# Designs tried in a protein design chat: VHH binders against Isthmin-1 (ism1). Part 20

Target 1, 164 residues: Isthmin-1 (ism1), of Danio rerio (Zebrafish) (Brachydanio rerio) (q5ege1r286to449)
Amino acid sequence: LFGVDTDSCERWMNCKSEFLKKYMSKVATDLPSCPCFYPTEVAYSTADVHDANTKRNFRWKDASGPKEKLEIYKPTARYCIRSMLTLESTTLAAQHCCYDDSMKLITRGKGAGTPNLISTEFSADLHYKVDILPWIICKGDWSRYNHARPPNNGQKCAENPQDE
Short names: E, the ipSAE of ESMFold2; O, the ipSAE of OpenDDE; V2, 0.75 times the mean of E and O plus 0.25 times the DockQ between their complexes.

## First folded at step 8 (VHH; framework vhh_brivekimig_d4)

Design w03 (from v22 with S35H A50S; at its last look DockQ between E and O 0.60; V2 from the best seeds 0.51)
Fold by ESMFold2, look of step 8:
Order: structure tokens, then sequence, then C-alpha cells
Structure w03 (fold): chain B 164 residues (1-164), chain A 122 residues (1-122)
């Protein structure tokens, strides 16, 4: 527990759990980079996309449906995708990528995707507690949330939005 | 009241095997994914393995993949961890968990159980 002057978002941002640190280090090195453009095949099936950095293929599925509530959680995103868990996975995590109306990766801001430490494919309840609840306790403040959970741009996609 | 009771730990030589059990009560076991977490002396806890509600999907940390096998028997409300090719770094208290979220953000660990100790001595 923190002292009475520490707000809940600040506690989350500065959490020093060794469990979290170990887990996040595995996630950061294991997940694929977000494709720079929305792979349109996911709109009706899954897509197998090569990840240049790891030299592995990853399967992606659409994450844009009504249950995702993008108008609330990713208000500038039109589409999102998540990487899928496989038998080769070494975490429960999923990469999460969001795209604008032009199908370009959003690399920062309200609409940017951030890695899920727990894939919704594994457990919606655990995902909520680990990934969603922190966003809620930070009152949807994307800048604070993205500081603790940076959007992926490992492929060095063009900055989007460009407005600084 | 949710209760989880781990057993099956002991002392083994490197390369040996152990099978851990976790007896669950106080909740509908088959409705929840289950997890193994371990804590080595003087270190923080770490995720070991997870299994889906039906047992159809299993996931492992890279440090144990290929050596450990998680399984469950929903008719007996029991979770298992078969540990093969044990190494000294596997020495830890092992806990089963219904809800792993507290390990992420709760630095004060009020374990509901004592865990089961695995010691791999060289």
Amino acid sequence: as target 1 above (164 residues)
Amino acid sequence: EVQLVESGGGVVQPGGSLRLSCAASGFTFSSYAMHWVRQAPGKGPEWVSSISESGGYTYYADSVKGRFTISRDNSKNTLYLQMNSLRPEDTALYYCAKDMSEFFYDEEFDYSSQGTLVTVSS
C-alpha cells in the first residue's frame, strides 16, 4: 500500500512488483511489432504476417468489434488487431495495434494500441483486471497510461498523428 | 470460501522429477483458468504456467517450457504440475492460483495457502 497522498493512477504507474517486472520483460522481447498498415484480411478471417525483427510469422485477428468499445477506449482508432496465442507462446500476452481511417498505424495518442499483458483470448476477466482497470483508474489519461504501457512501433512506422 | 491446497513437493536431485497437486474447493473449479506461480527464496514470485478452463490450452514460461506439464482434472477439482528435468533454479515454493491479477500489482502477498516446497539440490 501507498500513503494517503498518492493517487491510484500514480500508484499503478510506479508499482515495483517484481512479478510485473519479470513478466513485462518477457512480453517486451516476445511479442511481434505492429504492422504499419492494417492487414485487411483480418476483417473476415485471421492474417499471417511476417515479423521482420523476430523473423517469425504471427497470426493476427480483428479486435474492432462492438465488444471492444473503441469509441470509449480508442476514440481515434477505426480498426484494431491483436496477435494470437499459440502453442509456441511463452507469455499470456498479445500485441495490440490500432489504425486510423486511412489504415495507418496510430503510434501515439488516444487511439494507439498498447500491448495486452493478458490476451483476451486467454481470459477476458484477467485481461480486465491487469490491462483495463489501470486505464480506468488513470481516468482515461492516455499520456500517463502510454508512459507505463508504450504503444509498439518496433517497425519504425511513420509517426501518426504527426501533430506534436 | 475459496481454498487451494498444494502438495507433492520435496527434495530431488538435478534431472529428477516431481508431480505437484493443487486441491481446490469453495468455487466452481471448471469455470476458471488456473495458474502455477513460484517464489524462490529471497526473490519475488514469477509466473510458471497457466491452463484454460477445459484444459484444452496450456501455456508456459520460457524457463520451464518443454520440462513442465500443467494439467487439470475437473471431475476431481484438482490442478497438476508435472516437473521433469529439474534444475537447481527450479527450487522454490510453488503456489496454484485461481486469480493471478493480484501478483501483478499487490506487493503485499496474503497467500491463501502455504504452497509446496520444491528443493533441487546439487
Scores: ipSAE 0.676, ipTM 0.859, lowest interface PAE 1.4, mean pLDDT 87
Fold by OpenDDE, look of step 8:
Structure w03 (fold): chain B 164 residues (1-164), chain A 122 residues (1-122)
Amino acid sequence: as target 1 above (164 residues)
Amino acid sequence: EVQLVESGGGVVQPGGSLRLSCAASGFTFSSYAMHWVRQAPGKGPEWVSSISESGGYTYYADSVKGRFTISRDNSKNTLYLQMNSLRPEDTALYYCAKDMSEFFYDEEFDYSSQGTLVTVSS
C-alpha cells in the first residue's frame, strides 16, 4: 500500500469533534488572559487579578510545584500559574500561564503555558486525559501541540522568547 | 467491572420535574468526577452536567443551567440529577458517565450503560 499513515498526534490535531469545537469557543471567552508578569502573591496564597478582556476578576494559584513536573512539560519555565474555577465559570477549563526566570510571560515555544480544557480543581484524572495525554501522543512536539492548543497572550505581552 | 445503572426516567409534561439516579459500582466512586450526558433521537451525545469528586464543584450546560441540579452521595455510590422546568427539547436518553474524555476526541462515545429515557411531551 502507498497510503500515508497519519500518526496519532496528527489525528488529535485534526480532531473535528463538534463538541470540542464549541467547547473551545466557550473556553476562549470564559478564561482570563495571562498576566504579563508572574503575580508574586501566588507564592504565598492566591492572587486576584482583574481581566480587562472579560471585565471580571479571576483568582490565580501557583502551578510551579513538583507535581506539575515543569522540568518535563515546561522545560524553559520557572513559574506557572493557573486560574481557578468559580461559580460563574461556564466551562471546566483553566487558564495556564508560564513565566521565565525574570517572571515574564512565555508567549511561545516549549515553555509556554496553554489553556487547560479541564481544570485540575475539577478532575485531575480528566485533566490528564484531555490535556496531558495529547502531549504524550505528540511525543513532546510542542510545535504541533501548541498549534492545537495555542498559548494565551490576550494582554499582548512582549513576545518571549524573542526567537522560537 | 465498572457498572453504572440509571433510573428515574419517565414521561412528563412540559414544566414538569424528574429526578434521575445513577447507581455506581466496580470502582471507588468518591475518587471520580461524575457526569450526566444525554442523547436525543437523531442527535449526537450532549453533555448535561458534571460534579467533582467531593461535590464541591458543579457545572451545567447552558441549555439546562438554572433548571437542573446535579448532586452525589458518596456514601451510597449514587449520582443524582434533579430536573425541573422540563422542556420538550430535554427529551433524550440520559446516561451517567465516569469518563468524559471521549467528548474531546473525534471518536464515538462509548456508553457504559443503557441509560434512562426522559420524555417531555404535552
Scores: ipSAE 0.295, ipTM 0.660, lowest interface PAE 1.4, mean pLDDT 91
ESMFold2 (binder alone), look of step 8: mean pLDDT 81; pTM 0.809

Design w04 (from v22 with K98R; at its last look DockQ between E and O 0.92; V2 from the best seeds 0.00; counts 0 for: pae E 2.8 > 2)
Fold by ESMFold2, look of step 8:
Structure w04 (fold): chain B 164 residues (1-164), chain A 122 residues (1-122)
Amino acid sequence: as target 1 above (164 residues)
Amino acid sequence: EVQLVESGGGVVQPGGSLRLSCAASGFTFSSYAMSWVRQAPGKGPEWVSAISESGGYTYYADSVKGRFTISRDNSKNTLYLQMNSLRPEDTALYYCARDMSEFFYDEEFDYSSQGTLVTVSS
């Protein structure tokens, strides 16, 4: 008997976990919107940025270093940031935002950031299993991945990239 | 081989307290986030609480938030769950767990241990 190939990405996209549904609803309301421009303070430390929708301040950390492997996971992004966990966090999630060379938010396409359901601050291993493995299972198909994990543009930043 | 051994369960009245322990061996305990999972009679598993590798970050299900406290002692390879203000609804078999990705993707939970029974009854 030869094995039967199955599209693991399709299985992931069609998951209907009751836990995941409730968790993603909390993530959508709990996480800040991505700033429209890369907060340059983050290059030296963390940055405190006010989020108009939630009326709270969130702290952001640079996510652009070599361990992020942006050339693989977010090609076309030059900078990325993640929101930081606090004692007030209701999920383990982190907002993830990526920016082009002009420090403008990438709102769509292969370089756009997508929310991490598990912050790397909580567990790098669990983050990998929950956020990275699905991207790998989908063979880097950013359009399918982003359909399940839409890039945030809650601040309605200018569309980027633009087509001719 | 990975081993997780839970203890500290028992019978307690509503409003009472218990402290569960989980002794870990066969892996580098301090390198893993840990969780408590419970299963009530005739029900599926519920992810109760989680704690990061260092203990700096925690997660609680809404049903236990404010009543339960997760902690760990990495020098003793031990995970704890302090349960206060116990309710009959907390009656369940409690397990500690290392890998919780199953709950994100509706996969069958693999019980690798026997658990410890908590009964909250008047």
Scores: ipSAE 0.412, ipTM 0.741, lowest interface PAE 2.8, mean pLDDT 85
Fold by OpenDDE, look of step 8:
Structure w04 (fold): chain B 164 residues (1-164), chain A 122 residues (1-122)
Amino acid sequence: as target 1 above (164 residues)
Amino acid sequence: EVQLVESGGGVVQPGGSLRLSCAASGFTFSSYAMSWVRQAPGKGPEWVSAISESGGYTYYADSVKGRFTISRDNSKNTLYLQMNSLRPEDTALYYCARDMSEFFYDEEFDYSSQGTLVTVSS
């Protein structure tokens, strides 16, 4: 009678799906680390970047277009990029990295990119359901979302912003 | 009404092959990524393979990689799964699906079809 229902965001955050656990483990090893700086060549085409952690080359594409709705989902980001799927990919995931006006990686906070468990190259619809809908369910609470989906800083880039 | 009808299952010996088909209707097939899911007796559902709308990208679970091949014919609204080098652990009901988001949540999988039974035994 006086109890408070667990909100849908908490339910999502506390999901203990075995598939999700295993899949996320694979994603952690499958995806490249975020570059510390926005690769400017993506503004014209794609960028090929060597990832030291995986010892593989990855192609990146710009993800800053209007369809990305950065003003909503990444309000402090100026640029974002996603890694592209490769023949060596073992998941359907894509790394997602966002950068400030100075093209520096945002490592935390509401503007930080987070790994996409489903690449838009595979399915925009499934990407929405798996990666975007949880953000909506959490009512844009980036702190809770980022707890479940931590931003990548595999290159040990400088913390940004510093006061976050 | 969305309909997915699987076929091609049967009984095979270890090392054998089967080819599953999924006939889709009631939606624009070419607009959806499709997946095969299986459920073995006493186990939860397992995501086996997935293919993008155009067929340009495919995904395989580690357990079937190198043995199974997913494909699709959008002109026929049909999804396929070629299964080679079958193993006893591949025994399961096989389902085709157009929404796999539930695998990322702690919720029961909503089967939209009856599936097709694959039994691998000596």
Scores: ipSAE 0.549, ipTM 0.800, lowest interface PAE 0.9, mean pLDDT 92
ESMFold2 (binder alone), look of step 8: mean pLDDT 79; pTM 0.797

Design w05 (from v22 with E108G; at its last look DockQ between E and O 0.85; V2 from the best seeds 0.76)
Fold by OpenDDE, look of step 8:
Order: sequence, then structure tokens, then C-alpha cells
Structure w05 (fold): chain B 164 residues (1-164), chain A 122 residues (1-122)
Amino acid sequence: as target 1 above (164 residues)
Amino acid sequence: EVQLVESGGGVVQPGGSLRLSCAASGFTFSSYAMSWVRQAPGKGPEWVSAISESGGYTYYADSVKGRFTISRDNSKNTLYLQMNSLRPEDTALYYCAKDMSEFFYDEGFDYSSQGTLVTVSS
């Protein structure tokens, strides 16, 4: 995607796509906030959770399966969830939240979930290209990645980990 | 070789309707989400609409929401765009696209196809 003679990660971080800017703005208003605790019902099916910020209900599904490769992309996360697309969605984005062994939201660091600009429900291929490939380009530098894709803590959950 | 051939464009009056088609070949059509992109004179490309592999999920730009309908027939390797209530600002070259990732990067849209011209004018 980016030139081999430049810092491709930096180029991605500083992308000036007008579409991306507008899209990110819409994503910010379109997506639910991360629950402070892992909704355990997603382990069996899906979970419906009311989002106070948007005043809408969202459905969440577990995203902790082997295909998610949490050991690579979210090495300190035990559980992750994604919001599902709705008929009211104005983007193809999905909120992505990750939790520790105590099922508490990881709000920062390498284990923190970050919004997916493309929901896997829409296209796994496009999700990979838009959400995963940049992480690879940044060589797993979560600090830089998270700078461009800040983890969500819309519910003002306790910072986790505390020493991060 | 991936080939996308758009058709169905033409000249219509405001409020009119058109139905665009895109014939796809050279790849497994049903395995990819598909999109419509348009380029109006003097403007950059706009992501108009998208549809998932099975057609279960769709996306529309705010500018066309409620007026355009994207659909696909995987048995025919064909993508469609039903355009209703057309407006002058819908005037553009319309392209069928397999990969939309470039919209999320500081990269230009790859116009690998000829597109089909839609002109809305009174």
C-alpha cells in the first residue's frame, strides 16, 4: 500500500483522505460505547445492550474465537466483542471491545479493542484491508495504531490497566 | 483478469429513474462485496453504495439514501443499482468496484473500468 522507503505506518497514521475523515466522524456517532464489563450472554448467543450515549439498543457478539487471533493482535485480552450492524447504521463500522481475565474493559494498551471501520459482517476481506493491515504495517506497534484508532471508553469505565 | 463492465447510463430528467448494471468476470463474484462509485465533473470519487457477498448487508452514502437501491445476482455475476428520484447532482460517471479499501487510504480510486454515464438534466 505504501512505499517501501518511507515509514508506512506513519503514512497511514497521517492519512489525509477526505472520505476517511468524514467516515470517522460518522463512526464516532454511529457506534455504541463499550460496556465496562464483558456481557457474558455473548458466550452463548448475542447480547442486547442499551447504549446511553446514543440512546439506542445494540446487539453484540463474541469476537474471542480462534479466527480473531487475540494472541497476536490483542495479547493481553481474554475476551473481545463486536457490535453488530443495524438497519440504522450509517456506516459499515463495528465497535470492538476487549476485556481482561476479570471481564473488565481494557481501556488502553496493546489489549484494548479499537473501532473497526468495516464490520466483519459486511466483508472479512475489506475488514482485513482497512482494519488489520494497518496494524501489520505498523508492525504491531499498538501505541501508534491506537493513536490513529483510539480505544473506546464512552462509558467512562475505570482505566485498565492502571499502570499503562 | 478482473473485468467489470457497467451499463444502463443515460440522460434523464430530474425525478426520473435509471437502473445500472455491472457485469463481472475474472473472479469469484459471490466471494466479494461490491460497490458503486461515482465521479461527478470537477469532484473526487464518491462511494455511493455497497453490498455484501450474499446481499445481506448494504451501505448507502447519505446523498443517495432512500433513493438508490443496490442489489446483486450472484448466479449472473451481476451488480445492480436502481436509481430513483434522480437529481442533477447525481450526474456522474458510475463505476462498479470490487475493492474499496483505497477510500480509507491516501490513495486514488482505481478506475479500471469505463464506467457508465448518468446525466440528470432538465
Scores: ipSAE 0.889, ipTM 0.943, lowest interface PAE 0.5, mean pLDDT 95
Fold by ESMFold2, look of step 8:
Structure w05 (fold): chain B 164 residues (1-164), chain A 122 residues (1-122)
Amino acid sequence: as target 1 above (164 residues)
Amino acid sequence: EVQLVESGGGVVQPGGSLRLSCAASGFTFSSYAMSWVRQAPGKGPEWVSAISESGGYTYYADSVKGRFTISRDNSKNTLYLQMNSLRPEDTALYYCAKDMSEFFYDEGFDYSSQGTLVTVSS
């Protein structure tokens, strides 16, 4: 046999890197919670939003443009935003939040945003390798991807979609 | 072909300073985020610091934050690490790297160069 082959997606899902474990823990405490409604200011500039859990203000920018390929990666989302890196950031990560046609946060399912472990502000190429390529390797299985990268609902926004 | 050459290592006392350099060739340096990786005796590789393509964003491991400064000069294809307030635990071989994605997977670091040795001892 010359070795044991496993599904490439399964290998990614079961990664036991000590670096990744520590990094994910820092991401969980570093990132803001998603706003429950799309901040419409991001369509024209950035939006400054207070995050109650961390007691800090974060800036957000739109992540809905054609380069985001929402029809592929977030097929029920109409709008998305990303948090911007700050001088207080302890990781390279960005919070990623997606919204339906009514501008309400999608909290689960194929359209829900998921944290980016590498902000596009830091490196688009590394973001692709760390955040996008695993989704592709898993053949777009959003359920497996979201298990590894849970959508944020730290503000306890209304579940959306309700019945999935 | 890609070539990365580290220099600037040496022996210093605790509290001392060193500046590491990494000369890059064989690729478009300005198109890649770059990082410093170190390997202490008997340990695996540690991601020490990273810098974005333009130099506008940086990352530091908690163990070096406030003491080390990463920088780059894209006109000279050179990456730098200024190391201040050095401690014995900073003793390691230091490597520069073009890609850090292996730290997000359970894969080994690809040592394609000799690195530069930093020894911090009394």
Scores: ipSAE 0.580, ipTM 0.818, lowest interface PAE 1.7, mean pLDDT 86
ESMFold2 (binder alone), look of step 8: mean pLDDT 79; pTM 0.796

Design w06 (from v22 with E108Y; at its last look DockQ between E and O 0.50; V2 from the best seeds 0.00; counts 0 for: grease 26.8 > 24.2)
Fold by OpenDDE, look of step 8:
Structure w06 (fold): chain B 164 residues (1-164), chain A 122 residues (1-122)
Amino acid sequence: as target 1 above (164 residues)
Amino acid sequence: EVQLVESGGGVVQPGGSLRLSCAASGFTFSSYAMSWVRQAPGKGPEWVSAISESGGYTYYADSVKGRFTISRDNSKNTLYLQMNSLRPEDTALYYCAKDMSEFFYDEYFDYSSQGTLVTVSS
């Protein structure tokens, strides 16, 4: 008798997609691990960093500019970086890492970066639809969002913040 | 109305080649990155390849890298996929996509495009 609205965030989280499953599997192997510290070179240009897990070099770009709207999407982050696509990329994804005022990786919580399934280098519009829109649908509930899109800590950096 | 019409599929032996085409209409083709996605029988869809708006950048899934080549002719509003060294596991319906987001959500998958069938068998 009383209509119950289904939580759109839950629908997103529980969406069964073979495409997503396969794609995320490839993303996990394609993307570099987050550096434990903000590579300061990105403040001036780009940074080349060797990733021990994939045994490949990756180029990183700063993602802390106004367009990133960190005050909204990553309110506790001071810096963020995003891996760049290369000819070696096997997906269109980009790693996204965020750091605190001390340039330490945020490994959990509302300030933690999460893998972008679509790099902004390929399509800003698709990035929005695939990576940002779900965050909006979840009304900024980072806990639920991060459950579906876990932050990367492939380098086993110290947990940050400690009280999460 | 956005329309994407795939063609060029067929039956080939392992090691053979095919060239797929996708005729696009209903939008400014040159303003959008395009992708190929395929779905094998009994399996879910998987991303195959993508190309930037101008064609300057191309990307490939590891399963097709070195064998497939994506290209586009913006003057003809056409996307291409050259497939060489075809394998049985390449058997699938091939779709061209303007918006890959449709494939990330099964509930929202748009089947407006029928795709073109590629069958690789001895």
Scores: ipSAE 0.774, ipTM 0.889, lowest interface PAE 0.6, mean pLDDT 93
Fold by ESMFold2, look of step 8:
Structure w06 (fold): chain B 164 residues (1-164), chain A 122 residues (1-122)
Amino acid sequence: as target 1 above (164 residues)
Amino acid sequence: EVQLVESGGGVVQPGGSLRLSCAASGFTFSSYAMSWVRQAPGKGPEWVSAISESGGYTYYADSVKGRFTISRDNSKNTLYLQMNSLRPEDTALYYCAKDMSEFFYDEYFDYSSQGTLVTVSS
């Protein structure tokens, strides 16, 4: 009797929200590009990194701790960082970057960071519902998730992992 | 039962000011980011402003930035919106909201309250 096929991940990927389209456009201009190497200063507190594309300095904080659950969400990443919100931010978003054991930016695949549309600094709960829950409803299919939320490589860092 | 009760609306001339309040009950107010949403006649909902749990971070739609100020008092479970330099285009029902997550994907807003009417007219 009951046999309706429903793909919640596909519905999320195909959402036609005009708000979301405009918001993501602003996110693309608001967020810094990921540094090509993990800035080791974040192990102490935060790191200031110049972003050539926006011509601004951004502060970054470590996002590698156990509460991040990298073994689940970014299984090939050893380190991650998030950009911090500023008074000049035009969105609530945070750039999210993940790095391998050699501290090189992961530019694609299951360990690559993806922009958070809602920074954890603003609201952990809203971040979960807007950025994490879609990953869960897509059953951890990083390929589908990353299609909707492409990893940043605006600095044109070396491709990682290498495609061969 | 979660309750959000808006107040402070009224009729005001262009260039005037109003201060909206939202009294919250039935949940831990200080654990949630809060938002103001408005709906103008014949239009869909617009996310006007948001504030983090502690009040340390805010968001404003471009249409209100520089004119509106969101704030909260967690000891009184109350959210505020100070609206200055009001324009006829600000005429709308104003609602406060606990969770805007669905708005990000389908522009959906669940109107669980009556809102407070702001009319800006000569």
Scores: ipSAE 0.683, ipTM 0.859, lowest interface PAE 1.2, mean pLDDT 88
ESMFold2 (binder alone), look of step 8: mean pLDDT 79; pTM 0.806

Design w07 (from v22 with E102P; at its last look DockQ between E and O 0.72; V2 from the best seeds 0.00; counts 0 for: pae E 2.6 > 2)
Fold by OpenDDE, look of step 8:
Structure w07 (fold): chain B 164 residues (1-164), chain A 122 residues (1-122)
Amino acid sequence: as target 1 above (164 residues)
Amino acid sequence: EVQLVESGGGVVQPGGSLRLSCAASGFTFSSYAMSWVRQAPGKGPEWVSAISESGGYTYYADSVKGRFTISRDNSKNTLYLQMNSLRPEDTALYYCAKDMSPFFYDEEFDYSSQGTLVTVSS
């Protein structure tokens, strides 16, 4: 009966920018699928992984360091990785995948990684504005955030966790 | 105060070339990624190109890829856009932007600068 004001999170979620729509479409085809298991090589350097969906090789780096603040943004994730930009990239996006203590991909929920529209390799500041700030605007509501930025499970990994 | 001053626009025939410049002041230029955005009459803003702080990474819209080249000289606090093989559809007001989000939500693009007009016409 009482109207609720559309909050800034809803405005972000419902953004009708044609550019954003097109960019998101490109991101969907440009980025690799998340590996079902944490590639342990990234703990020492980077990992090269063949992506069957795009039929291209991608390099991944660890994204579990303190600056990632997983305890805040991905509270159920133990490890996260981010794809690196390539010469073939048509966007500045990076795939972001997170894993549990058993190094299994988190496919849903508050611990699931979501595509970064701006890779930290290009600009940490823009990444913050485009990818992190909306999470803050949504007050950490991962459900709403993930609706706008769905986690990737292109490899059809086992659903994890079993219950949201 | 942050200031961005675009220049280099003009009228050219299809197939022609122009080189845009953006003089930056009021901030540490080398610490920010820079972008070129254009707006054609009756259309929304388009993210044309972007370059990271050091210039190591660049982005181009599909519409300009292979024709435009973004570059920067951090010692001169200047951003550049070399535009070759210009087309009528490139006609627009061109703006440079500091640390600009290419994604427009409810907020309209902050046209804090005057921009430089590029007209491609036979």
Scores: ipSAE 0.811, ipTM 0.893, lowest interface PAE 0.6, mean pLDDT 92
Fold by ESMFold2, look of step 8:
Structure w07 (fold): chain B 164 residues (1-164), chain A 122 residues (1-122)
Amino acid sequence: as target 1 above (164 residues)
Amino acid sequence: EVQLVESGGGVVQPGGSLRLSCAASGFTFSSYAMSWVRQAPGKGPEWVSAISESGGYTYYADSVKGRFTISRDNSKNTLYLQMNSLRPEDTALYYCAKDMSPFFYDEEFDYSSQGTLVTVSS
């Protein structure tokens, strides 16, 4: 056994309670896929977007304001959005999508959005504890965090960034 | 000190109804999401329902959706669970919780309260 001071991140990545397994499975089927392009109307209000995979309409709101701290949490993103909770929601989760300067979905890397297991509409405090604190515990290692919370690209948007 | 006191449990036949209450003290109740957790005999805890600070958003486990209704009265620092169409599998000790620990990838539940027993039996 070789001890690592950051073993709490590894513990978080590998700890999947029975509750969490079931919840994350529902999140995967409940949440909309990220639009391939930033819906610019969210800059002024909200956007209503049909999601073919779930066969539901979802409302999206901007998630790019200063309280989001994109320079820390999503450093290559210029814009982000979150899906809003509905009466049809089976979880407390929100889809989270981030976009580059050209308003194209970031599908991987440090700027890619990752689903929130707890919507900020339900509880900002619980969202912080469930979705943000693990990123901090993992010392901002986006590759480890994204392994546990994969960025959504259910719409099969063009890879961005391209690594070739 | 934070205190949560559950009440309203009892014995009821299948198909019956009960209303649970949770009296909260020692913290600013209106600032926290609240939940109901139950533990059936010989089983681990199950997160049953949750409600946002204002009551505008709710969550229900699939096993209870459509039968149970969570609500809160922030003026009385009280959380409620209306339980309808009760089934034998709903038999459990019911707790209210200020912190929804199951979301932190931690299976330990904080039993800071006594709970209220619900028994559904023919």
Scores: ipSAE 0.441, ipTM 0.747, lowest interface PAE 2.6, mean pLDDT 85
ESMFold2 (binder alone), look of step 8: mean pLDDT 79; pTM 0.798

## First folded at step 9 (VHH)

Design x01 (from v22 with S35N Y59L; framework vhh_brivekimig_d4; at its last look DockQ between E and O 0.77; V2 from the best seeds 0.00; counts 0 for: pae E 2.2 > 2)
Fold by ESMFold2, look of step 9:
Structure x01 (fold): chain B 164 residues (1-164), chain A 122 residues (1-122)
Amino acid sequence: as target 1 above (164 residues)
Amino acid sequence: EVQLVESGGGVVQPGGSLRLSCAASGFTFSSYAMNWVRQAPGKGPEWVSAISESGGYTLYADSVKGRFTISRDNSKNTLYLQMNSLRPEDTALYYCAKDMSEFFYDEEFDYSSQGTLVTVSS
């Protein structure tokens, strides 16, 4: 594909950093599972949700505003949320979950949320470089991006979108 | 031009303490997360610790957690690393860095400063 830096995209896809490998392992155990339905409280404040898998409490904040550019990055999503950092966090990461018009978790495809390795609460600049720039460098190939950053469905929410 | 100047290194016995400082200039210090990185002889760079732009969030490598404390003073454009319970394996040249993105993507660390040497030996 003309205009895509294939070397940079493939380098990102195939990263061998020992730091990143260890960090990703910690992210997998540190982050909460996405709620199966959009918690409407986040439109006005935060939502406090106990995460059974990690046995921790997490706060969630809305991530649906215009600065998120959902029409570009998550084109079938209507709503998104991010988990907030806590004093108990062992990574800088934030869980990212996106929802359709019916407020149901999108579990796969171009609208699915993907974990942020760097929370915007920690550093917006680093978040951009680590989580956003790779998507741009790969020219929005969500299938490759999601392979590297699988959408969370730890609560085993109903598959969405369905094959039908 | 971004300038980072590390200081506070030295020779210390195991179990000792040191406090490293990093003086920053040439950029808006308070707008960036900051990091400590170290390199032992014959090894590649190892990320040590990170602190958010306000200082509200910190993260540590497993090898130093509970022994090292990162902090910053944005009014003085200064980053700190308090190093307690030092061990021989902490011997390294220590650098501060404005950005840790290299560690996420198979990129070489930017050695743009001299660092400060910490030697832990009996």
Scores: ipSAE 0.461, ipTM 0.770, lowest interface PAE 2.2, mean pLDDT 87
Fold by OpenDDE, look of step 9:
Structure x01 (fold): chain B 164 residues (1-164), chain A 122 residues (1-122)
Amino acid sequence: as target 1 above (164 residues)
Amino acid sequence: EVQLVESGGGVVQPGGSLRLSCAASGFTFSSYAMNWVRQAPGKGPEWVSAISESGGYTLYADSVKGRFTISRDNSKNTLYLQMNSLRPEDTALYYCAKDMSEFFYDEEFDYSSQGTLVTVSS
């Protein structure tokens, strides 16, 4: 994807696309912060949660199903959720949050959710190319991936242990 | 073979309107999000607008928001771009694209189609 003679993961991490820069700037202001605890209502439907930082309400849906392949991409996560697009959205992005067995937010490590630049509501194919493929390109190196896509802890939730 | 054929371009005065069309073939049109991309003379490609598979979600570049409207007819395998309140800076070759991932990577935009020329001038 990035050439034969260069570490494709490093090239992705250091991508200087102006479009990407501007897009990510919008993503930072467009997305809600992760709830500190898994909103259990998403197991049956969707959850409406007020985001204090943006002063807006966001709807969340469960993202723990088999299609998400958490055993591969988030091996220490028990639950994950994704914010839904709204008419006020200025990007196609979705916040992605993952939680442990105690339904507590994973703030760091290989099980931590990271912002999706492309919501699956818009395009599963593009989501794969933009959000999943880089993980594959980095050969599952979550530390490098998370460096480029930091997990969200906008609510200043308690941090999980460093060894996770 | 994937084919995208743009049409509807032309010369208009500032404040005028045009409607672009993109006829798609060679793939399942309804299974893909679609995009409009433009390239002005001497500039790189600029993403303009995107629409989801079903048309339920749309996104616009700030430069065209409120003036352009993207839509699609999956029964006709056709993508549209309604351009209102056109400005000289909208002058460009307009392409429809099945993929916009190039903008997120260090990759060149694939100009596989011929595009349709929009010229806005007094």
Scores: ipSAE 0.799, ipTM 0.899, lowest interface PAE 0.6, mean pLDDT 94
ESMFold2 (binder alone), look of step 9: mean pLDDT 79; pTM 0.792

